# Ledger of designs, part 28: VH-VL binders against Intron-encoded DNA endonuclease ai2b (ai2b)

Target 1, 262 residues: Intron-encoded DNA endonuclease ai2b (ai2b), of Dictyostelium discoideum (Social amoeba) (o21044)
Amino acid sequence: MRIQIEKDQLGWVAGLLDSCGNIMFSKTHVSGNIEIKLKLTDYECLENMKTKYGGAVKVSRTGTRYRLNHSEGLKKLLEDINGQIRIPVRVKKVKEVCEKNNIEIKYPDKELSLDTAWLSGFFDGVGSIVINQTTLENKKQLVLTFNQKNNQILIKIQRIVGGNFYINTNTQSGKYKYALYFTSKEEILQLYEYFKKYPSRAYKNKRIGLIPQYYELQTLMTSIHDNQLQETLWKKFMIQWDYKEIDEIQSGEILKQKGVIR
Short names: E, the ipSAE of ESMFold2; O, the ipSAE of OpenDDE; V2, 0.75 times the mean of E and O plus 0.25 times the DockQ between their complexes.

## First folded at step 16 (VH-VL; framework fv_iratumumab)

Design q1 (from m6 with heavy chain Y102L; at its last look DockQ between E and O 0.51; V2 from the best seeds 0.00; counts 0 for: pae E 2.9 > 2)
Fold by OpenDDE, look of step 16:
Structure q1 (fold): chain C 262 residues (1-262), chain A 123 residues (1-123), chain B 107 residues (1-107)
Amino acid sequence: as target 1 above (262 residues)
Amino acid sequence: QVQLQQWGAGLLKPSETLSLTCAVYGGSFSGYYWSWIRQPPGKGLEWIGDIYHSGSTYYNPSLKSRVTISVDTSKNQFSLKLNSVTAADTAVYYCARETDILTGSDSYAFDIWGQGSLVTVSS
Amino acid sequence: DIQMTQSPTSLSASVGDRVTITCRASQGISSYLTWYQQKPEKAPKSLIYYASSLQSGVPSRFSGSGSGTDFTLTISSLQPEDFATYYCQQYDSYPYTFGQGTRLEIK
């Protein structure tokens, strides 16, 4: 579904760019080339970008890619995101492309907050929403996750919405990845309220919409003593939950280490 | 010209609480992250934690259990409290302003420092 | 935490010498590295940010290079006022961490 990016939702573009965008310069694209890569299931996000700014969307087996390098569209996008980019290295690149296009760079004037769609865009880029089987009482645990190579932006998010911070260490490669986890009902419902105002534009939006139903079902389960009925109800819910492919970004190892999941 | 002036007790006994205050003059307190950094005599620098003018904090995990950083926006001041001090906490303590994208700067560093406060913990 | 290791811990040089100090991060920090100069009984002063960007007012004889895990600070021609202790600092991730410092002394 293509969704128009409204003026009050422009933060989503900034968040998306911050999370999974790349800005490049070359001899062929001296004014700048913006590239955004997402999972195949989220190609519609990029189609929405194309609708608004132009550019090209390519779909492959490994994912989907958006490219924008023509002057008119690039300038428009820059104007929309200017002052909303939060990751330093990205800010630097945006500054460079702004300069190339005679646009004055703007910086955020306040700490990250939930009053813009930035977090929504960021979540669409690097976020995950999944249900995992817990090690305790055979329960299904809803988990929201933000992933990032460095923890600065995640710490900023944590300051405003909470969550648990974990480090994924790949011992084989020696690379580190940071993750901010949400398993608390209170925190997740806070995020849900945020997403009501600033909706996800990725496939995961449907799952976000199912968050209240998830908790209602959990509550209902406490009053049901028929295991077969419980299983049936969960299966029905999961059919809705899994209507599309699951997010590839899984942090199962961290959750296992913490004893949240088996 | 923005300047930081810091003050607090310089001599403590073990188990006491370190208390330092940093005041900002000649510039805006709002819109910045403010940090505390310490340096033991003859040793390197250790980042303690920071606070945004709104009161949002992050502490070094190594000190988190003992550290509290607070702000008084009405006075353009922020403070450091370190509980249960030991000889290992003997150091020159600096307050500093942290540059960030919020500052409109291309640089990300501690660009303004207080004069430092020597805190000695001895029995 | 990200560990920052400087080399050497100390070195002696003469005025006019080319001096190089290295800093290694325990993990990739992109270019989120700052170099500081600290003189006795003074607060550190920022020299270079983003690994290679010269801070305003800093002489051009100072330069920085590197990305990922290995970084270098170079003084092309050492001046009398450059004898001090130098620190690298990563700001890729919390908590911010510093190298142990390099003391540059006059030979």
Scores: ipSAE 0.432, ipTM 0.780, lowest interface PAE 1.6, mean pLDDT 89
Fold by ESMFold2, look of step 16:
Structure q1 (fold): chain C 262 residues (1-262), chain A 123 residues (1-123), chain B 107 residues (1-107)
Amino acid sequence: as target 1 above (262 residues)
Amino acid sequence: QVQLQQWGAGLLKPSETLSLTCAVYGGSFSGYYWSWIRQPPGKGLEWIGDIYHSGSTYYNPSLKSRVTISVDTSKNQFSLKLNSVTAADTAVYYCARETDILTGSDSYAFDIWGQGSLVTVSS
Amino acid sequence: DIQMTQSPTSLSASVGDRVTITCRASQGISSYLTWYQQKPEKAPKSLIYYASSLQSGVPSRFSGSGSGTDFTLTISSLQPEDFATYYCQQYDSYPYTFGQGTRLEIK
């Protein structure tokens, strides 16, 4: 999907940079270099960034990478995200690159807002949406999650959308210690309404679009007592939910188009 | 120059409610987190919780069931209530302003403090 | 909660001495650590932020180091006005937590 990044969607870029952006300086790029790595299936949204800001998108079997070091494109990106970066390590780097590019840095309100695309961009970097099998036979649970190493930004998200924490006390260094997760129908449907206004630009947007159908099917299951019938109905839904085969086909087409495979 | 003035509570009996108020002078109330921090006599510091001008709060889980922090933006004030006190709640209580990188400073600190209020809970 | 443990809890030193105070976090906090100085009957004052960055107006004899779980505050040449209690504080995760303090007495 090749949706351009419109003015009211610029928060998405800031949210993505906050979640997984890398800002570096080098001998040849003294004014700054921005890098974003995503899954290969997210190639098109990085190409949309390339169209808007310039730079380069590279693909491999392990993923896709956007880099921006062109001075005019870098300044445009910085001005578009200015006042929207909020993760401390990213703010420090953005401040430094803004100074090197003669841009006065601006700071966001400390409280998050649902009237911007920031949360959608942040979700695309560190979020997930999955269906788990519960201990009840043929029962399923929809789970939406944000992951982080500390709880700072997750607490701010919780203040506006709710959710519960999972704390992994056995996580090795480098793994996420904190997760803010949602299993409540009411909370997930409120997030669904947010994502209707500010869509995810990752492939997980396909799953978000299926959320109403998930709950319709869950309701239908309360009237069905036949375990085989329940399994059959869930299997049909899960074909739409599981995009692995589509993801592999799309990845192969991208790799062929870019000359990585024959 | 920003200044915090605090008042309230003094000598309490067990089970009473601690109540303190902090007023902000000479600066912006909006755009900062405002904290309550306590220090038992001769002991270290414990963060109680904070509040934003919107009324949004986060409380230390150790105290969450007993703590309420509130704001009155028309007076540039915020307050602390601590229910069901015991002798363990005897401390000097401070209000404080949080700074972080989003305030335009490189520093993170509680940079402005009230004068402190000694609260004593009898045994 | 992230437990912050300081050592020593108390020490005596002479003017001109080099003093080192340590702080250990119960889990990694990267460099999200601030050092405070508190004099009797006064509120704490920040000295060092982000583990090693000197706060404006703080004398250069104060320095901080460390990352992850182990941090140090160093006073290179102790002065009479440095008599105080020193606290570390992590701001990696809520709730914010402080070390138990180190009381520095000038001999």
Scores: ipSAE 0.509, ipTM 0.776, lowest interface PAE 2.9, mean pLDDT 86
ESMFold2 (binder alone), look of step 16: mean pLDDT 90; pTM 0.925

Design q2 (from q1 with heavy chain A109G; at its last look DockQ between E and O 0.41; V2 from the best seeds 0.00; counts 0 for: pae O 12.3 > 2)
Fold by ESMFold2, look of step 16:
Structure q2 (fold): chain C 262 residues (1-262), chain A 123 residues (1-123), chain B 107 residues (1-107)
Amino acid sequence: as target 1 above (262 residues)
Amino acid sequence: QVQLQQWGAGLLKPSETLSLTCAVYGGSFSGYYWSWIRQPPGKGLEWIGDIYHSGSTYYNPSLKSRVTISVDTSKNQFSLKLNSVTAADTAVYYCARETDILTGSDSYGFDIWGQGSLVTVSS
Amino acid sequence: DIQMTQSPTSLSASVGDRVTITCRASQGISSYLTWYQQKPEKAPKSLIYYASSLQSGVPSRFSGSGSGTDFTLTISSLQPEDFATYYCQQYDSYPYTFGQGTRLEIK
């Protein structure tokens, strides 16, 4: 089921474009082109973009792609995100496209706010939420992460919600060098409250919805002294948590529906 | 046109605290990051940190344990404190206006600089 | 930290010469690079931002190019007032870092 992008959620579009949008235009009279690539399981997310702005969504085994180049949809998208784009490479491109479309660009305040959906859209492009199994502690650790190639926006996020930095020394092409990560219950629950108001539109929203149950179970484990019972309860929780199984099934169904596979 | 004027500190002894103030005239204090940058005599430039008018700061990790930057928005001023100085902290210290793409101006980086303050830490 | 390395460290040239100064970043910084000119006893002055955009009031003989890790400042016809030290500075990531400088001496 497709969920429309309502007026109070338009910051989500801006955050998604900031995180993973590709904005292009030709040197001719073409007014611009916007492209977003996501995982195949996020196909419905991009169909919602198509419903609101027009354009096209294409699926393949490597992912899903939204493209918008028709002038009326492009102008609507630009107007909806105006004043909310903050990643330098996207701001520069959006400024150029706005000029070609006779739209006066606006700039956001340099500090972030939790009163918009921007952070949720940004999370959908570059964020993750996982449970690490620690071997020595025999305990699980919930980790929420934002990834980036430079640390500027991550520092601004840290200023409003906290978190710790990790620098990835394995700097392969296409990998992010910087991560802002959260392991503190207080910080993750603050983000959970934000996501209740401004939901993720990616498949990872299923994990976000389980955050309270994770901490309830973690607390329960302090009063359970039977290791086998502890293992059984975690296994039942992890069945809900492991959206990879659902991701693979949904991907196969999408590919069949779109004629990519039998 | 915006101008930065700075004052404070001069000759210090080891372990003292360096203190400098920068005042902003002829322009907006709000909406910019304000930086401190230093230059040892005959050497290159080192960024110390910045502050937004809200009080939000980021410090160079090399100095983070010793540095504090603060604002007084009622006076359009920001200040630098550097604890436990040594001879290695001898430098000309500059305040500067930091611009970025969100400023919408015709420059990025540090477009307006204070006149500089020489701080000497005796051996 | 992103290290910025300038080359050459010092350079002598005659009035009218084309002068080229390079700056190399230890990581990709896209085009987030500013060039500064600093004359003795003065604060640095911004010349070029975003790698190639000329600051207003700067003579058109100055130009910048490059992206990623390799950047170049060019003075197409050197003038006597161009004797100075030139710095590159990246603003891709905190902490912001500067090159070590290039002293341009007029022969």
Scores: ipSAE 0.574, ipTM 0.794, lowest interface PAE 2.0, mean pLDDT 86
Fold by OpenDDE, look of step 16:
Structure q2 (fold): chain C 262 residues (1-262), chain A 123 residues (1-123), chain B 107 residues (1-107)
Amino acid sequence: as target 1 above (262 residues)
Amino acid sequence: QVQLQQWGAGLLKPSETLSLTCAVYGGSFSGYYWSWIRQPPGKGLEWIGDIYHSGSTYYNPSLKSRVTISVDTSKNQFSLKLNSVTAADTAVYYCARETDILTGSDSYGFDIWGQGSLVTVSS
Amino acid sequence: DIQMTQSPTSLSASVGDRVTITCRASQGISSYLTWYQQKPEKAPKSLIYYASSLQSGVPSRFSGSGSGTDFTLTISSLQPEDFATYYCQQYDSYPYTFGQGTRLEIK
């Protein structure tokens, strides 16, 4: 479903660009080329971008890619996200492309907050929402995750929303990945409230919508002594939950590493 | 040219509260994180904490219980309070600006420093 | 907290010498490392950020390398004004932490 990006939701574009966007320059695209890559299941996010700004969306077996390099669309996008970019490397690139397009770069004048759709866009780019089986009392644990190579933005998010910060220090690969996890009901419900105002535009939005039902089911389970019934109810819920592909398995691995789940 | 000027009491007795202020001149206060760092005589540097211009703070856990950093945006100033000082708190205290994300920099180091304030805690 | 360990704690060198200072992090910090120079009774001065990026105005004889846990500051040809104490600092994670410092003295 294509959803129009409203003016009050432009932060989503900025968040998406910050999370999974890339800005490149070449001889063929001297004014800049913006690319956004997402999972295949989230192609509609990019279609929404295309609808608003033009460009091209490519779908493959490995994912989906949005490209924008024509002047009119590029300028429009830049105007919409200007002053909202939060990732340093992205800010630099946005500055460069703004300069090439005779647009004055703007920097955020306020700390990151929940008053814009930025976090929603960011979540759509690098976020995950999954239910993991815990070793404790055979419970299923709802987990929201933000993943990023640079932990600085995650620290900033943590200041606002909370969560648990984990660092993958796999020195063998030379790659570092950071994650901000939410397992607390209070924090997750806070995020849910945020997403009500600034909805996810990815497939994970449906899962976000199931968050209240998840906790209702959890509560209900405490009053049910029939294991078969419990299992049936969970299965029904999970059918709804697993309507799309599961998010990054890596989140689960990190949680295992930290002893949160098995 | 951005400059930081800091001031505050230099001599304290144990259990007193350290109070320092840093003022920013020649540049924007907004859009930066501002840090306090201290250096005991002849020793290394210790990060105390930082504050965003909006007032959001993060403190070194080692000092969190005693530290308060505040901001006055109207004056382009931020301040440090350290409660219950002991001789171990004797140091030169620096205010500094972090090269933060709002500048488009990949660096989160400290690019501008105050002149330092020697605070001596003595009975 | 991430511990930063510098080596050596002190060294003596002569003008024109090649000097190398190392910094090791207790865990991977990617390239989020800054090198500072501090002269007596002065505030530290940023020399290199992001492990290898030279700050504006810093002479090219200064260079930084490394990623992950091991980092190096190199002065290709030591000048008289380079005698000072040098510190590494990680900004990968809060709280920010510094190395213990390396005092570079004239031989």
Scores: ipSAE 0.000, ipTM 0.497, lowest interface PAE 12.3, mean pLDDT 86
ESMFold2 (binder alone), look of step 16: mean pLDDT 90; pTM 0.930

Design q3 (from m1 with heavy chain G109A; at its last look DockQ between E and O 0.45; V2 from the best seeds 0.00; counts 0 for: pae O 11.4 > 2)
Fold by OpenDDE, look of step 16:
Structure q3 (fold): chain C 262 residues (1-262), chain A 123 residues (1-123), chain B 107 residues (1-107)
Amino acid sequence: as target 1 above (262 residues)
Amino acid sequence: QVQLQQWGAGLLKPSETLSLTCAVYGGSFSGYYWSWIRQPPGKGLEWIGDIYHSGSTYYNPSLKSRVTISVDTSKNQFSLKLNSVTAADTAVYYCARETDILTGSDSYAMDVWGQGSLVTVSS
Amino acid sequence: DIQMTQSPTSLSASVGDRVTITCRASQGISSYLTWYQQKPEKAPKSLIYYASSLQSGVPSRFSGSGSGTDFTLTISSLQPEDFATYYCQQYDSYPYTFGQGTRLEIK
């Protein structure tokens, strides 16, 4: 289902671009080429972008890609996100493309806040929401995660929403990523409230919507002494939860390794 | 040209509170993080903490329990308070603008510094 | 915290010499490294950011390289005004941390 990007939701575009966007220049596209890559399941996000700005969406087995390089669409997008980009390397590229398109670059004059859809877009690009099975007390643990190559933006996010850090290091390549994760009910519910106002536009929005039910079920389980019933209820919930393909298994394992979950 | 001017008491007794202020001239206060750094005599640099113009702070964990950084946007100033000082807190204290690309500069880290304030803690 | 280790701690050189200072991070910091120059009784001056980007107004004889954990500051031809203490600083993660410094002295 395609959802129009409303004026008060333009921050989502900025967040998405910040999280998984790439701006390139070439001889063919001297004015700039914006590229956004997402998981296959989130192709609708890119379709929404296409609807808004034009461009092209390609779907493959490995993911989905949005490209925008025509002048009219670029200018429109730049106008919408100008002053809202938060990732330094992205800001640099946005500056370049703005200059090439005779648009005055604007920089954020306010600290990152929950007053815009930026975090929602950012979450759609690099966020995850999963439930991990713990070995302790047969508990299902809800985890929200933001992933990023550098710690700077995550620290800024942490300042406003909380969370904890771990580093995901690839032992073979030596490459590492930072993750800001949330397991606290209070923090997650805070994020839920944010997403109510600025909804995710990715498939993960369904899971976000299930957050209250998750905690309700958790509470209910404490009063149920019938194991079979408990199992049935969890299975039912998980069917809803797993409606979309899950590809965040790696995150779960990392959290276990870091002692965040058992 | 952006300049930072800092001032505050230079001589303290143990257990007193260090108080320094940094004023920003010739540039925007908004949109920047502002940092405090110190350097003991003959030693290296230690980052104390920073503050955004909106008041959001991050402190070095080594000093977090004793440090308070604040801003006065109306005056384009930010301040450092360090409680319960000891001789180990004797240092030249610097205020600095922490710059990244978001500020309109291609430069990163601390690109503008105050002149430094020597604070000596002695009995 | 991320520890930054500079080498050497001190270095003697002559005008015209090629000088190299190294900085190692205890963990990967990508390219989020800045080099500072500090003269006596003066505030540090930023020379290079992003490990290899020259700050505005800094002479081209200064260069930086490296990524991840190992970084290098190079002065291709040392000038009289280059005798100072140099510091690396990571800004990949809070808290920001500095190397212990390298004192460059005249031989």
Scores: ipSAE 0.000, ipTM 0.497, lowest interface PAE 11.4, mean pLDDT 87
Fold by ESMFold2, look of step 16:
Structure q3 (fold): chain C 262 residues (1-262), chain A 123 residues (1-123), chain B 107 residues (1-107)
Amino acid sequence: as target 1 above (262 residues)
Amino acid sequence: QVQLQQWGAGLLKPSETLSLTCAVYGGSFSGYYWSWIRQPPGKGLEWIGDIYHSGSTYYNPSLKSRVTISVDTSKNQFSLKLNSVTAADTAVYYCARETDILTGSDSYAMDVWGQGSLVTVSS
Amino acid sequence: DIQMTQSPTSLSASVGDRVTITCRASQGISSYLTWYQQKPEKAPKSLIYYASSLQSGVPSRFSGSGSGTDFTLTISSLQPEDFATYYCQQYDSYPYTFGQGTRLEIK
């Protein structure tokens, strides 16, 4: 039921850590503890991490959490991501944990590109893909987004895949000030081709898989004049798009398996 | 040691195009960001923009409509063009090398600078 | 754009003095800050990167501290060669921006 992380997909682990990895030290974990928190719908993504590196996955009604602190698994993870961490504050933390585990830190030797899984992992941590209702009746807009607190990495992403910035000038502490977003069919299809090669391992991968069908339907709507048919076709598509796995997970088998509900 | 030498016309009339070239000696051109910075007489430093050796650029929005930075990897050179100059563009212009994660550094600095070129735009 | 404000704009000091120069960012920049020294008619020279790490060949009398919005450059015992203008620069977000400078001159 889980998708294994193959050797050519190790950039995904690095991208995920860059986006949302938390590296901590404690008296009981002097060599380091790596924690990743994701939405509850992403529990299988973190189970893949557990399968490859060991550690533990915990689920609750509000989310899922992976922790890794045992020496063998931690060293394997560090070796797999070495030379692929690209966010400076994350590099500093990874450098510290590498030093405590007798691993020589390496830095990327090439500019960010689409020939690694890094962007897919980064997307799984801080990305989103949604369909917004425009002001036009039955007119929809597909939006793909990367979020960050500063624009440094987003500008580097923009240089390779395009996109536009949204800047939230009135944010509370802890919210993202910057978003790189995509509404262009050409740019989103380029990202779709990238994700075919380097798949998202988050729940949003289901939505990515529907991107071609979204554009096929959008093209059909240009020639359809029957409002009832338009509504029926969009409703059918949106049922696939809006599948409520998070509600199923919160009320269903995973919560029962993990002892959150009976 | 890595050295940057820069050249270009130092006296311009309003509406002309500023054009400066920076050459890299004694080190690698590839693997670095290359930047232009200016300093009006008696004032502070303003970052104009940078270019990666592959040609990727970012320009300061205050100048974006007028600025072009280019690279010629075969000559180990990069250049600055600034269109439609005015007296406000009078400054010493510097080229510089930026260190970054891509250069084996975990932090950023402009670690090597050109000698500076005074560009004066007549009244 | 992130505005970088240095304080003081200028100061006078004697050889042997301890000097502090501050830099404030208009928004949080973590520790993405570099300090430069510039002597008259010369290009700037980097001193400290990532807020507190000394560049190779920089004397240990220079130190940097701070994170977030408030940063300090300290020179523990001034030497004759330290009289110059000092700039901070943020690299958290494009466009990169410099402080307005702090002129350190002999009293």
Scores: ipSAE 0.061, ipTM 0.644, lowest interface PAE 7.5, mean pLDDT 84
ESMFold2 (binder alone), look of step 16: mean pLDDT 90; pTM 0.926

